# Designs tried in a protein design chat: VHH binders against Flagellar brake protein YcgR (ycgR). Part 73

Target 1, 263 residues: Flagellar brake protein YcgR (ycgR), of Thauera aminoaromatica (c4kar8)
Amino acid sequence: MAELSTPSPASPAPLDGGRGDELEKFTLRGARQILQLLQDLITHRGLITAHTGGGHSFMTAVLKVDEERGRVVLDPSPDPQANRRALAAPRLTCVTQLDGIRIQFPLVGLGEGQDKGRPALFAPLPAEMLRLQRREFYRLQVPLAHELSCLLKAEDLARKPVEVSARVIDIGAGGVAVVVPTGAAEFVIGGTLPACRLALPDGEPIELDLEVRNLNRQTQRNGTEQLRVGLRFAALPRAADTRIQRYIFKTERALNAKARGGL

## First folded at step 22 (VHH)

Design RD9 (from QD15 with D101S)
Fold by ESMFold2, fold request of step 23:
Structure RD9 (fold): chain B 263 residues (1-263), chain A 121 residues (1-121)
Amino acid sequence: as target 1 above (263 residues)
Amino acid sequence: QVQLVESGGGMVQPGGSLRLSCAASGFTFRTYAMSWVRRAPGKGPEWVSYISPLGGSTDYADSVKGRFTISRDNAKNTLYLQMNSLKPEDTALYYCARDISLWDTGKFDIWGQGTQVTVSS
């Protein structure tokens, strides 16, 4: 009953792993650019989801950029356990959005302290910040009628191999999110699921290696537990990537036409 | 319409306790730092306490440290001040204030009409 493991369903997940080369052109590394973007977060009161690893995160905000000391001042969590996890983490991955622009940056060397008598969390300025337009992080919400599924080759609670057919609820350039009943299999953040099969409409299933990136538990209204699993595509072949992007494009066009006609 | 409404004031004996509430509406409460400010009879405004937008950092004037506790419930859009061990010098009209600086105190753009706290024998 103690859910110490996973962030809330609404938390934005980091965009990392497997897409580093694709994201480099959207990565700011200039000191002036980084300072300005952090100041924009302060001015626009951007709320930040800070990921501490192991599926845990907490909400924070940049309260101040202290350029003289080369550090950011973050709002600590009111939950002391979240603060302890953040201080113990080798890296904090911060994610936020401003007017549809996704912003992501690492913080390393997080510490506790006081500034002008007020307790806060402090970290050196990030060495890089990712800034993306909508289409660069887009995730298609899969229509129920498509019944997209992914056959996961995972392990059960006894660490025995199992195959789980999971409904795909969203899909993007870098991965899928699926739902499974709680207890159908055991998933570990960072774990690899080799030779899974993604079933798209039209054509044979695509064989993919998947990596577990996030886990989120939900209790349905009838009391049934389910698990939302965020999965990254590992080493996606060009042909598989093309099929996935084609599906996303065609489906998005069809959904936009339906929404526009139905308003 | 942006609104802050204080409540919970009253008359108490020295050493007594009161809990003030401030109901916020018309803006995204959890993105603002908040403060309590008080005005004693014949005096100007005095900052009392600060709380960060998400509630993880608090600060107090020296005169109230250890006796007052600020808190917020962002799900209910409500700010609180628990006042213990009250002294006659705490007698004042207490305002909750929206602090437009997230870290540096002193730029309040909105506050209510206040709630009166009177500490006397």
Scores: ipSAE 0.636, ipTM 0.858, lowest interface PAE 1.2, mean pLDDT 86
Fold by OpenDDE, look of step 22:
Structure RD9 (fold): chain B 263 residues (1-263), chain A 121 residues (1-121)
Amino acid sequence: as target 1 above (263 residues)
Amino acid sequence: QVQLVESGGGMVQPGGSLRLSCAASGFTFRTYAMSWVRRAPGKGPEWVSYISPLGGSTDYADSVKGRFTISRDNAKNTLYLQMNSLKPEDTALYYCARDISLWDTGKFDIWGQGTQVTVSS
């Protein structure tokens, strides 16, 4: 009678520690911050998709924040079945958008009841709310074929003005990451590079001010050292923002089409 | 332009029924709480019924509770009031109104022109 050793359940692969840290930067845990964000959802009349699990979801809204009782009041679904599923779910995953920012938060302990004689769903205040600024989180990896470049107006070690042509490796609504040769210029985190020029494929370069946000030295496979510079758009004209967004959207669409075998 | 247009009013005998409609335009209808308000001759405005943005929550004045039913079709941008067992006291101009708050009733920022309901033998 060979004791079939039940294979020990594979320990869930450690959530890649790097992604967790990035998400923490965007996670609100402060009670005041959470309350404010919920109030903002009310003020802006944000509709919420509440996921109940199993591929099911329903639309809701935060109708009221009850600070005294430490709970949110949610709009029930007009579908009784959706409400039943919601109430049976151990956790709701709520997803919404405010001012182009994706907001995600869990609700645990959903119940039904009445407030002032009105039917509603109730849940304790969320312990955390994730604000994913699309602008900060989604950086399009620029295809090598597009050859996006940014002319940086910087200073050398002697504080002499220098212009550095940098390749753009990723772009988002909030900024770009570029690569420059090591020693091409001196960059200071928090420093502003004025009157830089971002070249997009669709027209004339965009003049903009850039703020240095990150510096990372990278060694290429060939042994060459490069400096990756993360840059924030410090002052972006509306027209420029529109062009950048259009480029990102168009490029993403093309990449997705290619990935689906359409090209 | 933001607009509310009521319809479905008329004359009916006591015990009769009417269904009012309110067509909304010029704003995102599904994100607003809506109410019916009525004004009888010589009287001030009276709140009648409330419905939440998605329609999952409703409320009624005591005077109409059990007789009136508020509903909405967000796909059609339309608010409804089914009125059953009508009484002479229900005679009024009925207004569709957009609630300023999602939950607190009594404050409105947009009104229709109203539709007349007359209950008379």
Scores: ipSAE 0.883, ipTM 0.954, lowest interface PAE 0.5, mean pLDDT 90
Fold by ESMFold2, fold request of step 23:
Structure RD9 (fold): chain B 263 residues (1-263), chain A 121 residues (1-121)
Amino acid sequence: as target 1 above (263 residues)
Amino acid sequence: QVQLVESGGGMVQPGGSLRLSCAASGFTFRTYAMSWVRRAPGKGPEWVSYISPLGGSTDYADSVKGRFTISRDNAKNTLYLQMNSLKPEDTALYYCARDISLWDTGKFDIWGQGTQVTVSS
């Protein structure tokens, strides 16, 4: 929770990860790897957001790995309602970040108890842990001044072709989020938009196929309704990936320098 | 600059109460377990109480169970010890201690200067 002010910052959300197979290469399943990563969380005193379902979460920490009993010891919440939700949940989805490394893992079989009289929450060691470098999960919030756009080749209600120039609001290694006026085109989650064009500040627009991953209606500040469309890059060529990563890196560096007064 | 500053000590009659505070600065308070440790006149240090980094787990020495309550306010970077039903044997210099372990007590790397508690009639 917030140390100085209200409102509190939003909790880190679990990664939906596309279809899970895209994240498999970042998933640790070896017992030694899992034990070492959990120990790294303890050593670096990582704080964890534990998601209990229904949009609820609480802050916790791994206090100890009990290798002999095959379990982790978690810091209970001082809020009894959070503890009750955690114990009722079929699983916790734990999310944390250490120095640009995002870590996510499930805990199942959570129970309450004591270790030598000291109360805590306990769960069996996770069978897997997702470990992502910042590049692999990071989404840059695109500065409005950059006017980054993506030309979407979509269809209207009558299934007629329509081209929509959509403003890119965030961009990461795996996709973009864009906004379009409500009614500019019809989008279907899971649908493919072939031959779209992403305009970066350097070079020619990138031609790419996009898959619609999410849709959200939003009201702009002036009251107009718009559609936020989450789009995944399908089959992104190496050169295109390099250009996107370079844009993200340079923009983030510039934004960080401005926030810190130029270092 | 890491700093722990205790306050709230004083002279109290047996059966009285005191609330100790420990102000923490120079480090991320909510990522550390914390303890209170006391030193009675002519004695070595005695561990009194433990609290986990986020405050969900507490523990006490047998000599103070049921009388003392440890708590923390991570928004204010402050550790507390509520001391009720004080006895003359509680007379000691009370230290706030930062524990670099999250669960296993006893790896204290930083201590405050202490605040004196004197229980006497």
Scores: ipSAE 0.663, ipTM 0.871, lowest interface PAE 1.2, mean pLDDT 86
Fold by ESMFold2, look of step 22:
Structure RD9 (fold): chain B 263 residues (1-263), chain A 121 residues (1-121)
Amino acid sequence: as target 1 above (263 residues)
Amino acid sequence: QVQLVESGGGMVQPGGSLRLSCAASGFTFRTYAMSWVRRAPGKGPEWVSYISPLGGSTDYADSVKGRFTISRDNAKNTLYLQMNSLKPEDTALYYCARDISLWDTGKFDIWGQGTQVTVSS
């Protein structure tokens, strides 16, 4: 009860995945597809957050795709400091949205100059663009009151089977993050936990194979040490995926209604 | 209802200054490039100045460069044109124009009613 989650404001931070190969299937690399997506950003007048590193970013837009010169024209910041940071950065990580689809792409080789006397920032066309539906990047922070849990079929230090009931702290289309007491089981990054059970509020628990993707020591407010375990769903059946997405949608809608106040 | 409303025109002596304003409503102002365009008596439209959606890039016709300054306040949905060292040939009806092309000035889809600037001795 002492560990109640608080919703945080939305922010368009870059997806800085520790395992970039998970995003590969959502990555566009074809020249035609990249040109069309950039042109769509222009047509829809999409605003872009360009991240320059060190927690700094500035707002920009793609003003033109210059196919002949193989470059994009970007709106400079009216803040000269932002422009200096952008020009000094080894790359920009650009984040934007088009019709509810998240778009992220790197720009390298940013320079300043003029096009027919009109000043702008210029960069070569990106070699890749990430295009994600919300479900592919979103992770719901699970309300503590839901007591969502996952039964892990793991091994102890002596490689003997143990069952650990782990509290789910976030959930998305690709996996969950859970917390367990330090020492409850041994987890190895890349290891598979077969026949685990994810308990959703409506219906029988879902049996899933889980893959350990990351491990982090976590200190609670009261000083108690726990292990945060990032788990990927292996071979998620469509019926299970549907139940997970329904839970996420329903819970998010309920949280948003509370944040706006009741009427 | 999409609108652009210019103001700040008037009569001024050669060498004087005026500041034009353009209030935008009914659309997301900061996602559009904007221009000032003028029409002198008996003449066709002449592009005067451009500003990019977020305000980081500006451009001017040669005839006004160094004398006019375009700016925008995206928090107030307002476009400005500071006009200094005015000349009789600056006499015109000045329009605020929304540019859908973002960079290649010339696809103006919405115009204001214009504000008259008269420079006369």
Scores: ipSAE 0.687, ipTM 0.876, lowest interface PAE 1.0, mean pLDDT 87

Design RD9 (from QD15 with D101S)
Fold by OpenDDE, fold request of step 23:
Structure RD9 (fold): chain B 263 residues (1-263), chain A 121 residues (1-121)
Amino acid sequence: as target 1 above (263 residues)
Amino acid sequence: QVQLVESGGGMVQPGGSLRLSCAASGFTFRTYAMSWVRRAPGKGPEWVSYISPLGGSTDYADSVKGRFTISRDNAKNTLYLQMNSLKPEDTALYYCARDISLWDTGKFDIWGQGTQVTVSS
């Protein structure tokens, strides 16, 4: 009976500095907000995965928030080795979920102690807490029948302006992935494509600026090469954001209904 | 249905040992702090021991400290109380209880039916 080694959950990649600006929108830094979110974790009895580095982690929980002392009380691991690793780590990366929202926060200055003779781990209150709504990072796979397209204003190899009609393959609150024929235009990671037009099934196309985030060459089963371009919404008007969100929700609902045999 | 069921009680001589078990069902056991509480004849309820959700933190009443050990198996949804060096004053009905708070002791929302422990010569 081969013990299926459950792959150790990959240490959350350090939030690379370039994503810093986007993550700031989802980062709580206010003392009151942080305290409230920690209290919510207690109220909802959220279990936390604390990463100590080196691919090691342990399960914990916030037992109490001590506002007077400006600290959190954490449940020690029943494994003494895990506690030793935690105490030796310069920083813990804590990850949990509340109501489908991913919450991530650092703890520094972890110590062991006792409160009225009861053993616990103690840390200063986190300076920041990241709240990532799944919906913001969720990428809806666009049904082929919807025929979503994005008109890209790009340049060719000769730096001549070209317009490329690209099929949208996935869409989220933060951007789209599109496929274009190889050689249709030159894309540069970090480059901005201004005044592009996203066509949704309902209404007029949305004009928006797009930033190139990734490029992947894909070979189709038929041997045709395509370029997958990941694009971030660089400047999205509020009205456009609302329309995109509405489309995503409507489509998800329809897909779920179909999966349940309702259509 | 949320339920706690105690077992392992009995009659023992002074200096003897017992191990109590409490089987939990109907809720996510690993997310709750748990306690043992006892009630001696003619006395009010007395808190005995506390254990945190993951089991990394434990606490004991002074009357049982050094003699009793609380533990839990979250995979089995079971709470335990190892009782050593039992005394006649430990005679009581022992209850498994779910703590309302994760850290503050003394308030419970669910109780078992209890298991009788009698220490007599």
Scores: ipSAE 0.888, ipTM 0.957, lowest interface PAE 0.4, mean pLDDT 89
Fold by OpenDDE, fold request of step 23:
Structure RD9 (fold): chain B 263 residues (1-263), chain A 121 residues (1-121)
Amino acid sequence: as target 1 above (263 residues)
Amino acid sequence: QVQLVESGGGMVQPGGSLRLSCAASGFTFRTYAMSWVRRAPGKGPEWVSYISPLGGSTDYADSVKGRFTISRDNAKNTLYLQMNSLKPEDTALYYCARDISLWDTGKFDIWGQGTQVTVSS
């Protein structure tokens, strides 16, 4: 009976920097804040997944914060190859979780050495640390059967107001991703779409303002081009936020139940 | 309950080898630095070796450097001490200990019962 090695929980992939503006409010840049958060990682014995690029990562821990030298002391990997990759990498992306909060930070200038005769990895203190609650970075993939849609109030190439019914493909606490036919409207990154309507299964559409955050052209298997639009909730009323959160929670629960064979 | 249980001690001739094991339970082993400490008859406790949570960093007392090797298997929640070229001066009760700090050694919050190592001709 081959003991099915329970797959080590997939180390969360680093959040892509393309969401830079949305993540800014969750980014710590203060030296004191950074030091405190690093110390919290030590205190709570947080294990860190350090990504070296190319799909490679290794487990580490902050062993010490050396404030005098402005550096962090990291636990080397027991795998020499992992350490070599780490040292060769121009940047490490460190990811961890503390009390349900995702913490992500870059380390640049990694070196190996000894402290008090002990081997360790050393890096300058990170310039920034991202701290996100799960609800803030989680995106629910919307089941096709739910048929979530968002009526977008946009403009065409002639700046004529147009209404575009867009399918919602993912939803989180901070926004939605939608797909629209190519040419249906002109979208400008950073632009605001006022008085849009998000349709949830549980009631009347939610009126909200949306900010365009990203645009991606996608070609479907059938050759049809679609535009994926990432949208941020610009001004979400509390009642709307509650409804969205409830929808996400209920949907996740249902999906998890199905995955466990309960349905 | 948090527990450390040492094993692998015994009697060996000078120049011989032993491998000590320490089984950890009741806590997340992989998140703690671990140490070996020994107590010889009539002497106080002596720190022997340190290993970091993931095992990438190790340290040894000068008295055992080059002869002893500390290692760990986090999947098995087990700490090891390979002891080679044993000397009569290595005769002691050997303890597995959990370090309070991840980096600063010398302070421990959990100890095993110890395993006896006797080096005699």
Scores: ipSAE 0.874, ipTM 0.958, lowest interface PAE 0.4, mean pLDDT 90

## First folded at step 4 (VHH; from pa4 with S54W)

Design D30
Fold by ESMFold2-Fast, scan of step 7:
Structure D30 (fold): chain B 263 residues (1-263), chain A 121 residues (1-121)
Amino acid sequence: as target 1 above (263 residues)
Amino acid sequence: QVQLVESGGGMVQPGGSLRLSCAASGFTFSSYAMSWVRRAPGKGPEWVSTISGWGGSTSYADSVKGRFTISRDNAKNTLYLQMNSLKPEDTALYYCARDLDYWESGTFDIWGQGTQVTVSS
């Protein structure tokens, strides 16, 4: 199971295509599943952000799936320039969400015309659609400058209790990923680490029960071995959930502001 | 049936103020982030503001920061947008939208009917 970084909460952006091998397990290629998902977007009036490249995007929606002609019918932008950019683009990347699931798909071969006497955009049905659980897979990459840590209460090889201060490398609504010093503790997928302490800015550490979800071992250039541990929050009080979400939101907004206006 | 019903739009002079309201029904209002999105004549939709389900977090488009304030009353299932120092560029149809997840605002499943705001001399 891959842990994926997601865009800022205020500005959805396409997930990187270079992660294709990580995203394969979340990609739908069956015609029936694709048709059903597009129909679900119509039924729930899902708003789609269509990225045309060069930092340009516009809002659209699926108005209809024309199964006989193998096409989707999209609502054009009221901005004629956005429609011209879309028609000129070699590919649209469409991003939307339904029931907590992030949905992303490409459209190639966009054309224009009319549906029931009204302007419409047409494209062949996508060959694939990414269906990714947003809440489960949303991860903020933690800036090194924040020095976020989690004190893990674990066991060594002899089942002796040990406390390990681990660096938090990413954080999401469902958990954290940490880097553990070599040989510091033993981790078993599915194992529970009780009463761990997550240090967030502007408050006391949050006491959490964490479940081990995944393990990744990597040998560094200097010959040092690191263990990356993915940890799920077993349960969170509302106050802890709010603090974690606020940290994620504030950090993403600050990073976006720095990227755009950094002097 | 899930419904969002908007009100409060109208015509105002530059520098004026309006308060938009959105009444929600058919779902647990406090469980969802809510957003305001506008469509100006000749332009594509522009995200304006989002508020978290509990009201603890808000965000704004750069074009409206310092002038607009988003708020909600979960006891009344109502979303608000207080619009101050209105400019002709704020002329648009304003939509109330249910945001499926606060962390990726701009992804909506339910829309209101829209309320027209016209700022002109």
Scores: ipSAE 0.000, ipTM 0.142, lowest interface PAE 16.6, mean pLDDT 77

## First folded at step 7 (VHH)

Design E43 (from D29 with Y54F)
Fold by OpenDDE, second read of step 8:
Structure E43 (fold): chain B 263 residues (1-263), chain A 121 residues (1-121)
Amino acid sequence: as target 1 above (263 residues)
Amino acid sequence: QVQLVESGGGMVQPGGSLRLSCAASGFTFSSYAMSWVRRAPGKGPEWVSTISGFGGSTSYADSVKGRFTISRDNAKNTLYLQMNSLKPEDTALYYCARDLDYWESGTFDIWGQGTQVTVSS
């Protein structure tokens, strides 16, 4: 009876370094700004999902910012196992939303203790906080089970038209990231791929124009090289936009429910 | 409408146990710390216990420490107080209250109507 090792839900891929320049615009590094944002989270009672790795997370909140000690105080989980995982994790990835803006920040050096006789988790203040406006920058990691695909109309090295079926790995309001076999087509950053077809689970494929925004070669564990292509929606009909947004929302909700122990 | 409704009070003999419940409505329950406060006849209000929004942090008055346990079910929007080894001195009207600041005492903005607990032989 081969124990089907349920694939550990992929830890949210570290924001791939290649998006570094674009993400910098949305990254807060100033101490004052970070403190202010943390205070805003407290004021607005922002709920935080803290990811501990290995597909595990727990719900928490910033309870206090201790400026004197340079630390943030978090609400511990009522689950002792979650707290143990959190404390054992080299890094927590905290995700929350404030006024429709996704906020993500790392916490390193988590410890447990008491503040005024009450149990709490402590971490040094984050060195950086990412603020992403959902519409433009949020990317949903597409569950493997959804098998989203995009038919790319591209050209080969000889400029001959080719169609490439690409797996969608992430999706946002502004575009998709796909993976293709190396050599399947030639992509030029800034180039337009016309009349492509994005397949969503809820109906007929969406025809759309895509602009190549980035290219990253990735070597898989098996040694196979793949090309990750970041694609922007060049022109998206309103109906298509609505469908994409609905898919993202529905999927996020499902993922969050699962993360909360919801069947 | 924001509302808190206590239940579970009653009469019990010394050494007995009771479990109080507080049903919350009209607000995001998990976003707020919750507290129990009691008022005995002829006495001022006494803080009993507080629990953080997600329930990972709790605190107790010295008078009830080791005997009372505060808990919450955020899925049910309900606050609980398990009271064991009850004493006549625990006789009071018990209130649940929403706490605006988990770290500051006395920052309650909404209260229930209270549930009566009477400990008598």
Scores: ipSAE 0.457, ipTM 0.801, lowest interface PAE 1.4, mean pLDDT 88

Design F81 (from C60 with S53W)
Fold by ESMFold2-Fast, scan of step 7:
Structure F81 (fold): chain B 263 residues (1-263), chain A 119 residues (1-119)
Amino acid sequence: as target 1 above (263 residues)
Amino acid sequence: DVQLVESGGGLVQAGGSLRLSCAASGFTFSSYAMYWGRQAPGKGREWVSGISWGGGSTAYASSVKGRFTISRDNAKNTLYLQMNNLKPEDTALYYCAKQDWESGEFPYWGQGTQVTVSS
C-alpha cells in the first residue's frame, strides 16, 4: 500500500512535514556542522535536486561556501525558466545524498549574479540541515564503473510482459533507484514487478520482487530527460539481503580508501 | 495550469456501488500516471489506486483490491474509479491526483468528492 503523502526512501523528493517531531533528532543547527556538511557536498561534488514549489525542481550543486557573506553559491540550471522559478520561489527545498546519507535543507532569499565570471545563484546559509543516518534511509550511490543493472519485468501499453534493463543509481537496505530507458514500459506507483533480476558484481543475478514507490522525470544538465524509478524490495530472502549488504559494505570501504588518497 | 475536478460521490448503502470521475485539464493527460487517494475523518490521506499513462499497468491498495477498478479515457482526459461492494470503512473524501514527474511530488490534487457508505 503506497502512501501518497510521504515520499519513498528511494526517492530524491522531500520528506513530509508531518514527520517533523521524528526528524528533529537528525536536524543539524550548529553553524560549524552546517558549514562542514556543505563543504563535504562541494568536495564530493554532490548533485542536489532543488524543489522550487508547484511541483518544479532542477538539478544543481554547491560550488562554494562564502563564509564572509554568509552565503552558498549554487550552479544555475541550463533551463532559464527553472532559474526564474527558483528566483521567484519563497523557498527552495534541496535534497541530496552524501555517502548514502540523505541530506535535505531549505534555502530562502535566492539571488543571481556571477562568481569568477560564471553565472551563479546565491542564497544565505541554511539555518538547519537534515541528515538521515538511519539504516532504512541509507543509500549507496552506485559507482558508474560497476555497471550495476536490474532487469525489470514490467508491462507495455497493451498489458503485455516486457523486460527492461535498468541502470541502478543507488541501493540500500530497503530498495534501489533505477534509471529506465524512455518508452520501454509503463510504471505506476504501487505496482508490483515480479521476478526482477538484480545484477551485482561477483555472482549470479539476484531474483526479487519489486514495488514501484516513486517516479521522477528529471532534465539532466545536457538536456536529456531521465525516468527515475524508486523500487522497494517487496520480499527479500536472507541470502539476498546478505549479498546486497556485502556489496554495499565492500563498495563503501573501497570508496573510503580512495577518498583517503590511496587504495 | 493543472486542474483536476472530481465528481460522482454520494450517499450509498453498504454493498452498493458508485463510479467516480475526474476531469483533467492543463496538461497532456495521456503522458502521466494518475491516482486516486482518499481521506477519512480523523485519518491521514491514503493511496487507493493508480493507473499508468497508457493504462497498461494498474495498482490497488490491499483494502480495495478486487472491489475497485481504476480506468481512464485519454481521448476525454478523464480518470474513473468504479467502486463495488462498498463498506462503511470506505467513507471518505476521494481525490484525484497527478504526480509532478520532475520533482516526484504530488502537488496537484482535486477538490475531492465525498463518498458516504451507510451500514
Scores: ipSAE 0.531, ipTM 0.843, lowest interface PAE 1.7, mean pLDDT 82

